# VH-VL binders against Metalloproteinase inhibitor 4 (TIMP4): the designs that were tried, part 7

Target 1, 195 residues: Metalloproteinase inhibitor 4 (TIMP4), of Bos taurus (Bovine) (o97563)
Amino acid sequence: CSCAPAHPQQHVCHSALAIRAKISSEKVVPASTDPADPQKMIRYEIKQIKMFKGFEKVNDIQYIYTPFDSSLCGVKLEANSQKRYLLTGQILSDGKVFVHLCNYIEPWENLSFLQRESLNHHYHLNCGCQITTCYAVPCTISAPNECLWTDWLLERKLYGYQAQHYVCMKHVDGSCSWYQGRLPLRKEFVDIIQP

## First folded at step 1 (VH-VL)

Design u03 (framework fv_umesolerbart)
Fold by ESMFold2-Fast, scan of step 1:
Structure u03 (fold): chain C 195 residues (1-195), chain A 121 residues (1-121), chain B 107 residues (1-107)
Amino acid sequence: as target 1 above (195 residues)
Amino acid sequence: EVQLVESGGDLVQPGGSLRLSCAASGFTFSDYSMNWVRQAPGKGLEWVSFISSSGSYIYYADSVKGRFTISRDNAKKSLYLQMTSLRAEDTAVYYCARDKYSSGYEAFDIWGQGTLVTVSS
Amino acid sequence: EIVMTQSPATLSVSPGERATLSCRASQSVGSNLAWYQQKPGQAPRRLIYGASTRATGIPARFSGSGSGTEFTLTISSLQSEDFAIYYCQQYNDWPLTFGGGTKVEIK
């Protein structure tokens, strides 16, 4: 199982659903109605606390589904726990909510103040912005609506300080830039443009 | 008002030393990388040195390597250029300039007024 | 180092006319190019960055174009306050380098 890197904002923008939920129970179920299909899924019964995205397709989510095998990007979640999760995922043609390892799935307590705020207001309003991952120098914008994501370059982390504390925000002229919410944007990432 | 003000320019003899300062106001100095750029009388612009927002990364033009030292004090909101072994060809107006980085690098958006350094006997 | 060459060294134009300034890099700089305006006795002022993006507060008559090694700054309908020296700058590689400048003067 391998996943293309994606910023939390990209996960919210590209997912059909984003919710905060607790996991009540788990059950292994067949992947399809065909008895010859040996593939299994895990069905998690959830207690939905809040929905951030997905209202147009679903309102009351009782179950989410994930592959059984980790090689198929299956996710293991703690059932019968007080743990709250942020879950992003897809809504299948039959109405089932599908989540996998490459979705943005994070314990709620691990989310920064800005990330929690952005789930309600900023992420979905700014889906017109393009976030580009920087892997090496030089790394420069190719379009006005682009924000450069440098966590991998500077911290060797998928989700570093920038992913946790910045949102790529669209300005009235259509351009985009990083914003911390409460403070003016830090202009320290020029360091990535060095040989 | 975002402002940079240079000081310290003077007449010095060849082989002498001089320290330039650049005072920042109207913005969070510690968020920005800074540069020194010089301009000889009647000539064009020449980039001299760069220092990152934290001070961890520093670059120099080949013409000044080993003779000039860039530094900053974020608590004092000041940028410095210590110049040693000065030569006649170092005669120039020295500007400090702020790097802008928003969605990507946007070059120098704010410049100081400049301070004149004259190296002659 | 990357050498930046500006042409012409001096451009004579009349007010209301179009001025076109060229900047050439000795190797590709992508779109990592800025343009600055400098008037006598003053510090430079940033006009364009990213080869074509106009800086905040810069009049619409200024526009930049190009990528790689060939770049152009265009001033449509030149105004009296536009007579100045213009510099291009690459920020693709260290050391940072400027062009020699183009002086735009009244014809």
Scores: ipSAE 0.000, ipTM 0.451, lowest interface PAE 16.5, mean pLDDT 84

Design u04 (framework fv_umesolerbart)
Fold by ESMFold2-Fast, scan of step 1:
Formats: C-alpha cells, structure tokens, sequence
Structure u04 (fold): chain C 195 residues (1-195), chain A 120 residues (1-120), chain B 107 residues (1-107)
C-alpha cells in the first residue's frame, strides 16, 4: 500500500468525516455479495465518538469499515482498550464509513495541543489554503493562498514540528500563512517560507 | 420551539426503584443524543447517562452503572431512566437534556426537572 | 475524569458592574467548554459553547474566553436578571464534567 503524503489539515479538508472514537469490537465480514470474491473487510464497532467533521451527512456512527489486508491499505485498530483514535475517512454510497491506511489515523494522545485545537476550529475553516510539500531548496510560494510544508525537507519526517505546531490559516484578503497560536513565528521559519 | 418535560419523580425508600420519563417536542427527536443530568439539593450538576439517537451508544456515570438503565422510544419521542437499588445519595432533581447529533456533547436544551427523594 | 474548578464560589456585584468568572480544568479540554446559567427554581440555560461562541438569543454582554485549562466568563454590565449560579462544563472527554458553580449575587 502506498500513500501520497498529506498534511493533517489536508486530510481533514479532503475527508468526508473526522472523528475521535474508541474501538469496542471487531468482526471480519465479506467485502461483496459475489460468492466468487474471497475479499474480506474488517468492521469495527465504535463507541465514545466525538465528531469534528461529517455531522451533516451522518448522525450516529455505529461501525467503520477497512480492508482486511494491509497490502490493500487495511488499518489495524486496537479493540478492548481505553485507547482513543483520531480517524478520518469517507462515506460510501451505501452509507458505510470507510477508513484506510492513507487516511489520517492517530492515537489521540499523540496529537499536539495545537492539533487538538485545530480539529475543533482551524483545520476545516481553512480548507481554502493550499499546503505544498517542500522536498528541496529553493522552495517558494506560487500563490498567495499557499503555505510551504517543510517537515520532510528539515526533519525527514512525514509529521514533524511544523505539522504538529502550525496551521495554515486564511486571512480576510484571501492570503494564507502559518499560525503557531500566540507565539510569533521563528526567524528561520520565516526565511524558509518567505525567501 | 424545543420543549422537554420530565415526570416520574417521587419519594422512595433506599433499595427501591423508580422510572423517570422525558417527553420531547419541537424537534426531530431521533436526530439528537439525549442525556440525564442530576442536581442534589443545594449542590452542583452531575452528568448521569447518555444515549445516542439510534440507541446504539449508551454511557453511564460510574456512580450509577449497573443500577440505572437509559432508554428511548423514538416513535413516542420519549426518553426514560429506570433506577434500581436507590441510595440516599441519589436524591436530586433529574433533568433531561438534549445533546448534539454526535457523542461528546454540551447540552443546548434542558427540561424543568423532576425531584427524586430517597429516604427512610 | 477531568475535574473542573470554578472560582470564586460567590461573587457579590452591583447592577451595572462587570463580573468575571473563572473555570479551570485539571487537564486540557481544548476549547470544548460550555457555560450555563441557572436561576433559583429553574433548569440550567446554555449561554456559551466552544469556549467563546454565544448561543442564539444570549445578550452581547456575555462573553467567554480561554482554551486549554483556563477559561473565563465575563458579564460586561450586570443586569438584574443576571443574578444566578453559573456552571462551566467540559465536553472534550467522557464523562462530561461540571464545575462547582459560581453564585453571582446582589451586593
């Protein structure tokens, strides 16, 4: 399974739903009604849901579905524990909620304070911003609504300091820039994003 | 106009049982989670129980788990709380309160409450 | 469970004066914080949710602020109908928990 890299903000913006949930049980189910198709899915029963996005389309989520095999981007979630997950995903035409490895999936305790805040207020409101991954220098903005994502360039990580502590926020004039809460941007970051 | 009306509060002996009801009107009942919140005389608010719109998700406060059962009848637009093995510390005004359409909630509408007194 | 602590327990204020009420969480609740008003003999009424968003029909003199563990409710010019007990409530994690309340009374 291979996934295009996407910032947490992009995952929230491009997913039909974003929720926090505990997994109460799991069950292997058939993927289709065709008796010749041996493909399986895992159905997770979820509890203690908090919804950050998707309540316009679904009112009460009982189950989420994922492919059985990791080679088909199936995700393994821990049932029978107190672990809370942030899950993003899609709503299929039959109303099923579908989640796979290329979605944004994190234990809740792994999320920074700003990421938790951004799930409630910032990410989905700033979907008009474009986040562009930097792989090499020079790296410059090509549009005023663009924020440059440098975690891979500077830390060789998918989710580094910038993904954990910044949100790409849209201003009244339509331009976007990185926001770190009440702290000012560091000089070295300003030099990278506005060379 | 959203309205919630509780009933069923009474004086009951320790170890007794009582069933509370809440009648809802003015909104699509099945689209909202419902909660019971209680308040002991002269004290603050304590969340008691949660039920999702479809009844698929139910939670209880540790203090009432195993003794109280929340349920709802969406066709009748009613919420219920069945209380058993009542204790003096269960004495309180019980409010039904509407949540949002998803799990962890604040409460946007409250009923006027029904008083449950547990004493011998 | 997350413990919510409100201070002061009682606030004595004259009509027209500003009242500031504090609410503290034992761990971060992000902005998942609501404020309720309860008058004697009545059910609680929602004032604010999301720490700072006023509910429909709530007068502009009520404002909320804060995030994480420290929150405040401000009533800029207290009216006679504002004398009540105010409760904060977190909904970031189960179970939802309430503060002990702040009683705003006439001085």
Amino acid sequence: as target 1 above (195 residues)
Amino acid sequence: EVQLVESGGDLVQPGGSLRLSCAASGFTFSSYSMNWVRQAPGKGLEWVSFISGSSSTIYYADSVKGRFTISRDNAKKSLYLQMTSLRAEDTAVYYCARGLWFGEDYFDYWGQGTLVTVSS
Amino acid sequence: EIVMTQSPATLSVSPGERATLSCRASQSVSSDLAWYQQKPGQAPRRLIYGASTRATGIPARFSGSGSGTEFTLTISSLQSEDFAIYYCQQYNNWPPTFGGGTKVEIK
Scores: ipSAE 0.006, ipTM 0.536, lowest interface PAE 9.5, mean pLDDT 85

Design u05 (framework fv_umesolerbart)
Fold by ESMFold2-Fast, scan of step 1:
Structure u05 (fold): chain C 195 residues (1-195), chain A 120 residues (1-120), chain B 107 residues (1-107)
Amino acid sequence: as target 1 above (195 residues)
Amino acid sequence: EVQLVESGGDLVQPGGSLRLSCAASGFTFSTYSMNWVRQAPGKGLEWVSFISSGSSYIYYADSVKGRFTISRDNAKKSLYLQMTSLRAEDTAVYYCARDTIAVAGYFDYWGQGTLVTVSS
Amino acid sequence: EIVMTQSPATLSVSPGERATLSCRASQSVSSNLAWYQQKPGQAPRRLIYGASTRATGIPARFSGSGSGTEFTLTISSLQSEDFAIYYCQQYDNWPLTFGGGTKVEIK
């Protein structure tokens, strides 16, 4: 499975749905009603849902669907545990909520304080900003509403310190810059210089 | 070994400005977060301001927000507090205090303090 | 902000006796509480952090306990150098806040 890198803010901005939920059960189901179609999906029953995005399209979510096959980027979620997940995904034309490995899917406990705050307050308000991934130096802004994302360049991580501790924030004049939020006490950190 | 020495305290009229300095020695200043804490004569301790090791995070007590500015110069191993629009209730001994390297928010070393008196 | 309340304001004890100082937070601070000692004309000195961990060089007669909103500092056999003002401080959330202090004085 191959995924283009996307910042957590981009996942929230570009997904139809963002929720926190627990997984109560799983079931392998056919991908279509056509008996000649060999494709399968996993259907997860979810509970204790907190919705951050998707209010206009769905109200009651009982199931989410993901590909069974690893080549189709199927995601494996732990059922019947106390583990909560942040899930982003799409709402299909038939109303099914569809998630796959290239969506932003994280155990809730792995999210930083800023990421949790940003799901409620910052990400959705700043979708007008452009986040550009830096792959090589030099990496320079090409528009005033652009923030440069350097986790791949500096740490070779999909989600490094910048993704965990910064939001690309739109200012009143339409420009964007990285916003660090409130520093949690008792958290190891290193001051970062914006590119 | 570890030393913090404050200076700059003076008698100032209400509405005036004053700059406090704290000179650090005996440790790698550039890796530690720093704080200013004040104590009015005969009163308790009040946290004033925080600055992280690289100045990326800065916080103020509500009572001083908009009037005080914390800054640091890692090359000079110095911490500063620029005070403007001073009020009688700003009269206090001002201490610089060293946070842990992990930013825990409690202090292991304090300077001896510098007295700021705001009166006419 | 989190309000820290210390009691009593003044505690009178004789040398060799046990002193118990209380600190209460207006909301839970977990174990993110420190204790400092301040003598007249001196800067505060760190005694305890994490509610119960003694700082390096602090005598074993000093002990801290508590979690959540109720904390105590105990001096098990008070010595002449222990007469001072003691402050608790929470570091659970911004802004950082101190208690009003407890003065331990000779009876």
Scores: ipSAE 0.000, ipTM 0.445, lowest interface PAE 15.1, mean pLDDT 84

Design u06 (framework fv_umesolerbart)
Fold by ESMFold2-Fast, scan of step 1:
Structure u06 (fold): chain C 195 residues (1-195), chain A 121 residues (1-121), chain B 107 residues (1-107)
Amino acid sequence: as target 1 above (195 residues)
Amino acid sequence: EVQLVESGGDLVQPGGSLRLSCAASGFTFSSYEMNWVRQAPGKGLEWVSFISDSGSTIYYADSVKGRFTISRDNAKKSLYLQMTSLRAEDTAVYYCARVEYYDSSGWFDPWGQGTLVTVSS
Amino acid sequence: EIVMTQSPATLSVSPGERATLSCRASQSISSNLAWYQQKPGQAPRRLIYGASTRATGIPARFSGSGSGTEFTLTISSLQSEDFAIYYCQQYHNWPLTFGGGTKVEIK
């Protein structure tokens, strides 16, 4: 499977839920109640530690579902371990919580302090901002509410320093810029124009 | 003003039970993880119990496991510690404490003023 | 459980001097360490988290350092209000554990 690049903030903004959880067990289950459907899913039993997004739709979540095959973007999570995950995902029409490889799924210990803080206070308030990935120069802002994401350009990483330590924050005039904790990021590395 | 106020501390005999309460004000209680920490007279701090913001994840120190029960009521903005089978070594000031950066599960701000539990014949 | 050991148990210093407090973990805790200050009759006050990050409003004379198993809290140019007991706390693994405390007292 293949996934479009998305910043952690975009994942939180575009997902129906975001939670921190441990995985207790796994079980292979049918993808539907139709016995003629050969598709399978993995059902993970979780220990929900905290919910960051989704309170309007669900309470405590007992199970999450993912496709069985990696070709269908199935994700493999480590069960019966002390590993804590940040999980983002969707809520299906039947109420099942669905996660797949293209969602933002990270071991909790890999998240920066700003990312952990942003899950509660920054990401959801700034979903009006547009984050645009820069792959080559020149890369310039095309709208006032746009933040340029340069991890691939500068570090050849999907989630580099900028994804880990900055949030695209909306100002009172509707414009957006990168924010690092209490201090806004200067535009020197996010706006690259060569004469 | 962000505040935590404990109550319920009392003199109780060994084997007795007691319920501590912690009232929160000045912040969105339902968004924060909470802890109980105790301090025996003249001794250091000892972590007692943790509860997640929804109440679904709970941890206890081995010294209190099976005897103490942590719970919360988000509608009433209150945290509780139900203590049973109390022992002399449970004598301490009990503090409730908020996880300030709500995802660390461990560092605390604010702390309550504490409530004294004395277990003695 | 992870055992936290603080040394010295008591440190006698004069105002204006530097105090250096040590905290050792029985196994690696990365940077998941906090420091608290406690004065007699009061609840603890947060100082440092993540081993080296000062909490908002904490004076610059307080600094934390270290990672893994060995950590230090330094108070430069000690003020009269800094005489207190200081505790380190790990939040790397359950159960959460505190050090035994270091009492910083006036010489």
Scores: ipSAE 0.000, ipTM 0.465, lowest interface PAE 12.5, mean pLDDT 84

Design u07 (framework fv_umesolerbart)
Fold by ESMFold2-Fast, scan of step 1:
Structure u07 (fold): chain C 195 residues (1-195), chain A 120 residues (1-120), chain B 107 residues (1-107)
Amino acid sequence: as target 1 above (195 residues)
Amino acid sequence: EVQLVESGGDLVQPGGSLRLSCAASGFTFSSYSMNWVRQAPGKGLEWVSFISSSGSYIYYADSVKGRFTISRDNAKKSLYLQMTSLRAEDTAVYYCARESYGYHDAFDIWGQGTLVTVSS
Amino acid sequence: EIVMTQSPATLSVSPGERATLSCRASQSVRSNLAWYQQKPGQAPRRLIYGASTRATGIPARFSGSGSGTEFTLTISSLQSEDFAIYYCQQYNNWPYTFGGGTKVEIK
């Protein structure tokens, strides 16, 4: 199994679904209704806590599916636990929600404050930005809507400090740049702080 | 099954043009940068060109700069190499190769290659 | 461009022996160094990336070491399927460059 590395923002932008869920149980099931097909999948029963993306295609998610074998990019999730996961994935033609190792799947507690905020407010709105990985120097932007992703270059990690603490955000003029800050305060809160 | 399949290799005269294609299957093509690498008969590997996942970053080896153009069509899951002003020194098997950042860095998946012969 | 030099050009060994292949870069490539195996008529196969990380499915007898300008690929206890040509590649700077290759052949 090999995966296309993608920034968390790209995972959310390119997935059909992004949710926070607990795993209630697991069951090995056939990959298809064809009894001659020996392929197996794991079906996880979930308790959906929150949906960040997917509202247009699904209303209620009871199960998610992943390949049985790790060589086919099957993911192993901890069932019957209080552990909450961020899950991204695809919705198959028959309505099944499919997740595998190459999707963005993380224990919720491992996500930074900015990543949690970005799931609600930033990632979906900024899918018009292009995130480009820097493999070597020199590394310069080739378009105004481009953010350079340097975690591999600087830390040799897939998800380093930049992936955890920055969002590639689009400005009014169509350009994009990395954003590290908090959401702007609403006017009412400013009035409280500055009487 | 993750695969890359090259096509378009042919016998061509010096000064001619040829377009190579590389068809990807079994993975999210639009998430990977792609490369062309060539190998002349009996010789070693030579990197030819790079294109980023979005197509925004493009680099060429000096030996092909100005003559070759790399491009991609993410909707068709295809990589291309347009070759012009071909020379005898361009005779080689041309491989497309997938490059990923992070855990699977460098060229993790290669096609079987397509032979380009430049001869009169 | 960064020049990659591999040595020896040819290494003759018997099955069960240890093989050590060297790769030198003309300037630092940090740990952005990969090793590939190529058998006649076949495409190259990635063995090592990041100088020392073994690719998925690659047997434990293959190991990589080094950083900066000097790198080594070691094959402990060679098997019959290991006789091939091995290439190192730097992906630290544009243009990407490969070494000239080391042919590992049977005595």
Scores: ipSAE 0.000, ipTM 0.440, lowest interface PAE 18.0, mean pLDDT 84

Design u08 (framework fv_umesolerbart)
Fold by ESMFold2-Fast, scan of step 1:
Structure u08 (fold): chain C 195 residues (1-195), chain A 120 residues (1-120), chain B 107 residues (1-107)
Amino acid sequence: as target 1 above (195 residues)
Amino acid sequence: EVQLVESGGDLVQPGGSLRLSCAASGFTFSDYEMNWVRQAPGKGLEWVSFISSSGSTIYYADSVKGRFTISRDNAKKSLYLQMTSLRAEDTAVYYCARDRYELLYGMDVWGQGTLVTVSS
Amino acid sequence: EIVMTQSPATLSVSPGERATLSCRASQSVSSNLAWYQQKPGQAPRRLIYGASTRATGIPARFSGSGSGTEFTLTISSLQSEDFAIYYCQQYNNWPLTFGGGTKVEIK
């Protein structure tokens, strides 16, 4: 399985939906009704906790589908546990929600405070910004709405400090730059912990 | 032998309540989704309710929403339908039927049915 | 909800003759359609799923075809045990819906 690198903001902007969910059960299902097709998928039954994107297209998501094999970009999720996931994905033409390894799939506890805040308030508003990955120097912007993503260059990580603690935000003049966020006035977030 | 057996059908007055049961045997009940389907005397089939294998996902026909509750007990290999505020139009034979993978193969096994009569 | 319309309501056919039963959906259900047979006093029995796949144990004389909104169940050489009511059912969308049924009578 090979994925083009994408910032969490790009994943949210380019996905049809983004949700927080627990996984209730898993089931191996055929990829099609054709008995000659040997391919299989995993269908996860989910408990949807919160929707960040997609509520205008899908409201009641009971199942998500992913390829069985990780070599085909199948994702493995922990069923029947208290683990919460951030899931991004696509809605197929038949209405099925499809998720794979190249989507942004992250245990909720691994998300920074800025990322949690950005899912509600920042990412979807700033999809007009362009995030460009830097692989070598020199790396310079080609347009005013561009933010340079340097986690790979500086840390040799897909998701380093910049991906975790910055959002590419559009300014009043139409230009974009990295924004670190502001500390919330209150030090706690009620909806983060609720089942 | 793969088998589903319904029970609990009775004569009941309008506004009354009744609980139907469906007992599964011969297969791993917890691997299958379950449905209730009814048929009024001399009429066609009408789907009533669905419950997923874990019990987490439930759907109802509009005609029974708010009045009927589907549930299951995987340890006891049983499916239930709790009916309240019964009406004359609920008079029917009630079947339980299993399916798998969101009805990918249709409903392959059905019980014999249990008759519910709501007097008018 | 998706409305399933079956035609004809009643079909009278002599043994050995071909019977064709139609089922129409008010909107596309892809191939997510099943056919069931119900004999008097009995529970329904699954014949076809996925519009065209015969269930295990179902005689070869039964066949299904179609996709989208138009579907057909064919019984190539009707036997006396085939007198029954036949129902189509879509499982593409919630709520699940059945057709009104076609009664097949042997002459």
Scores: ipSAE 0.000, ipTM 0.440, lowest interface PAE 18.5, mean pLDDT 84

Design u09 (framework fv_umesolerbart)
Fold by ESMFold2-Fast, scan of step 1:
Structure u09 (fold): chain C 195 residues (1-195), chain A 121 residues (1-121), chain B 107 residues (1-107)
Amino acid sequence: as target 1 above (195 residues)
Amino acid sequence: EVQLVESGGDLVQPGGSLRLSCAASGFTFSSYSMNWVRQAPGKGLEWVSFISYSGSTIYYADSVKGRFTISRDNAKKSLYLQMTSLRAEDTAVYYCARADYVWGSYDFDYWGQGTLVTVSS
Amino acid sequence: EIVMTQSPATLSVSPGERATLSCRASQSVSSNLAWYQQKPGQAPRRLIYGASTRATGIPARFSGSGSGTEFTLTISSLQSEDFAIYYCQQYNNWPITFGGGTKVEIK
């Protein structure tokens, strides 16, 4: 299983839902009602704590589904524990909520204060911004609504300081730039993103 | 110390013109969007106009569109409001106000003392 | 435009009492709401932004809450210096709009 890198904001913008939940149980189930289909899924029973996105399609999610095999991007979640997860995912044509390894899935404890705030207030309002991953220098913006994501370049991490502490925010003129709240941008970070 | 000082308020007759200025100090003026907000005597606050940090994006309240022009001079650290075709209902104290964050948060963290514009015949 | 409605228009409270001020938006403004205090002859002073975040230097007795269309500013243990007019402001949509204000009078 391989996943294209995506910023937390992109995950929220491109997913049908985003929730905070605990996992109460798991069960292996058939992938379809066709008895000739040998594919399996894991069905997790969840305790939904909060919904950040998806209100118009589902109100109270009781189960989520993921492929059984990790080679098919199946995700393993810890059941019957105190662990809370941020889960993003899609809603299938039959109404099932589908989650896999390439979705944004994080123990809630691993999220920064800004990420928690952005789930409630910022990410969904700024989906008009384009986040572009920088892999090498030079890396320059190609459009006014573009924010350059440099965690791979500077920290060699999928989710580094920038992903944890910045949101790509759209301004009234349609342009976008990184926003950290009221804390000033770190100098090295600004020098890379906003030359 | 962040300071905004308005000037240019005066008594003017209906149909007249007036130019307001706001002098900024104590911060990097070219990094902040700016606004004009007015308050008629004994009345509440009314937003008038917005200009982005670079001057490229400008918005006006419907009540002043076509009559007022907002501009800025980043080298001089100054904000301006050119008012034309003034009406009695434009009578107010005019405040310049800084948007909270460099790139256009739209709540106002610092305000000037205001300058009074009186339009009467 | 989004219409902001504040209530009550006037509130009379004694020092040490709790004051609760309401602000209602005609449509959702998310949490993009600020509160300002204005004393006679002075420019407004920002108290709260983002519906609930206190501005730097603002006393802990001021607190904001709410989201969407219903917002509240609370002043606990009101002091004589808190006599003023309070305005809410939405910054979710252009044009920016303010509420009509609530005048807090000391008994």
Scores: ipSAE 0.000, ipTM 0.434, lowest interface PAE 19.2, mean pLDDT 83

Design u10 (framework fv_umesolerbart)
Fold by ESMFold2-Fast, scan of step 1:
Structure u10 (fold): chain C 195 residues (1-195), chain A 118 residues (1-118), chain B 107 residues (1-107)
Amino acid sequence: as target 1 above (195 residues)
Amino acid sequence: EVQLVESGGDLVQPGGSLRLSCAASGFTFSNYEMNWVRQAPGKGLEWVSFISSSGSTIYYADSVKGRFTISRDNAKKSLYLQMTSLRAEDTAVYYCARLGEYQPFDYWGQGTLVTVSS
Amino acid sequence: EIVMTQSPATLSVSPGERATLSCRASQSVSSYLAWYQQKPGQAPRRLIYGASTRATGIPARFSGSGSGTEFTLTISSLQSEDFAIYYCQQYNDWPYTFGGGTKVEIK
């Protein structure tokens, strides 16, 4: 299984659903109604805590589905652990909620303050912005509504400081730029201690 | 290895109440959907109720809806059936049955007899 | 609900003979059909699931076939321990429903 890099904002904008949930149980189920089909899925029973996106398409989500095999981008979640997850995913034509490894899936405690705020207020308002990943220099904007994502270039990781602490925000004139909600407290503390 | 043991069956008067229990062992109880299935003397099998792994999804047969309540305690590895407003027609052996992966009712308990009679 | 009809109600056969039991669904259940054996005083034992898949430990003389609405359980050479009541069950839709049973008895 290979995933194309996508910023957390892109995941929220391009997913049909974004929720915070606990996993109550797991069960291996057939992928289709054909008993000769060897494909399997894992069905997770969830306790939905909050919905950030998808409320217009689904009400109460009881189950989410993911491929069984990691080669098919199946995701592994801890059941019955009180652990809270941010889950993004798709709603299939039959109403099933489908989540796979290439979706944005994170323990809630791993999300920054700005990411938690952005799930409620910023990401969905700024889906008109284009986020473009920079892999090499030169990397230049091709449109006014474009934000350049440089975590790969500068930190060699998928989710670096920029992904965790910036939102690509649309301005009144239609242009977009990176918005950082606040400075880290630790950096300010260091600056005060060493004037 | 896998065991399901029912208890609680008794003789009760019409209109009475009774609570059945099913103790599970030999598997991770919290990962499986559970069912109650009953069989009246000399009659066939009748599905009674379903409960999901976490306990949040529940179904009942029309014949018991509003009178029976299924529940589970995953920490105690136990399944329950609370029966109220019992009728003569509820007289049956009640089985606890596990819903297997891709498969129905792969393991059954020995059953517990409920007799509703004046 | 889906109604399951089994025929015949009683089947009289001699040891060593072949027995064929029928099960009909009032609407399609695809291949989501199971067969159970029940002996007097015992809980049912699952024989077949998915219409034709034999459960672990079940002797090869038991075989299932069919799909949609028509299903058959075949016991190719009846042994003395096979005299019992057999039930079919659909698990395609809720509520799960059972057939009325076929009693296989000694001729």
Scores: ipSAE 0.000, ipTM 0.430, lowest interface PAE 20.0, mean pLDDT 84

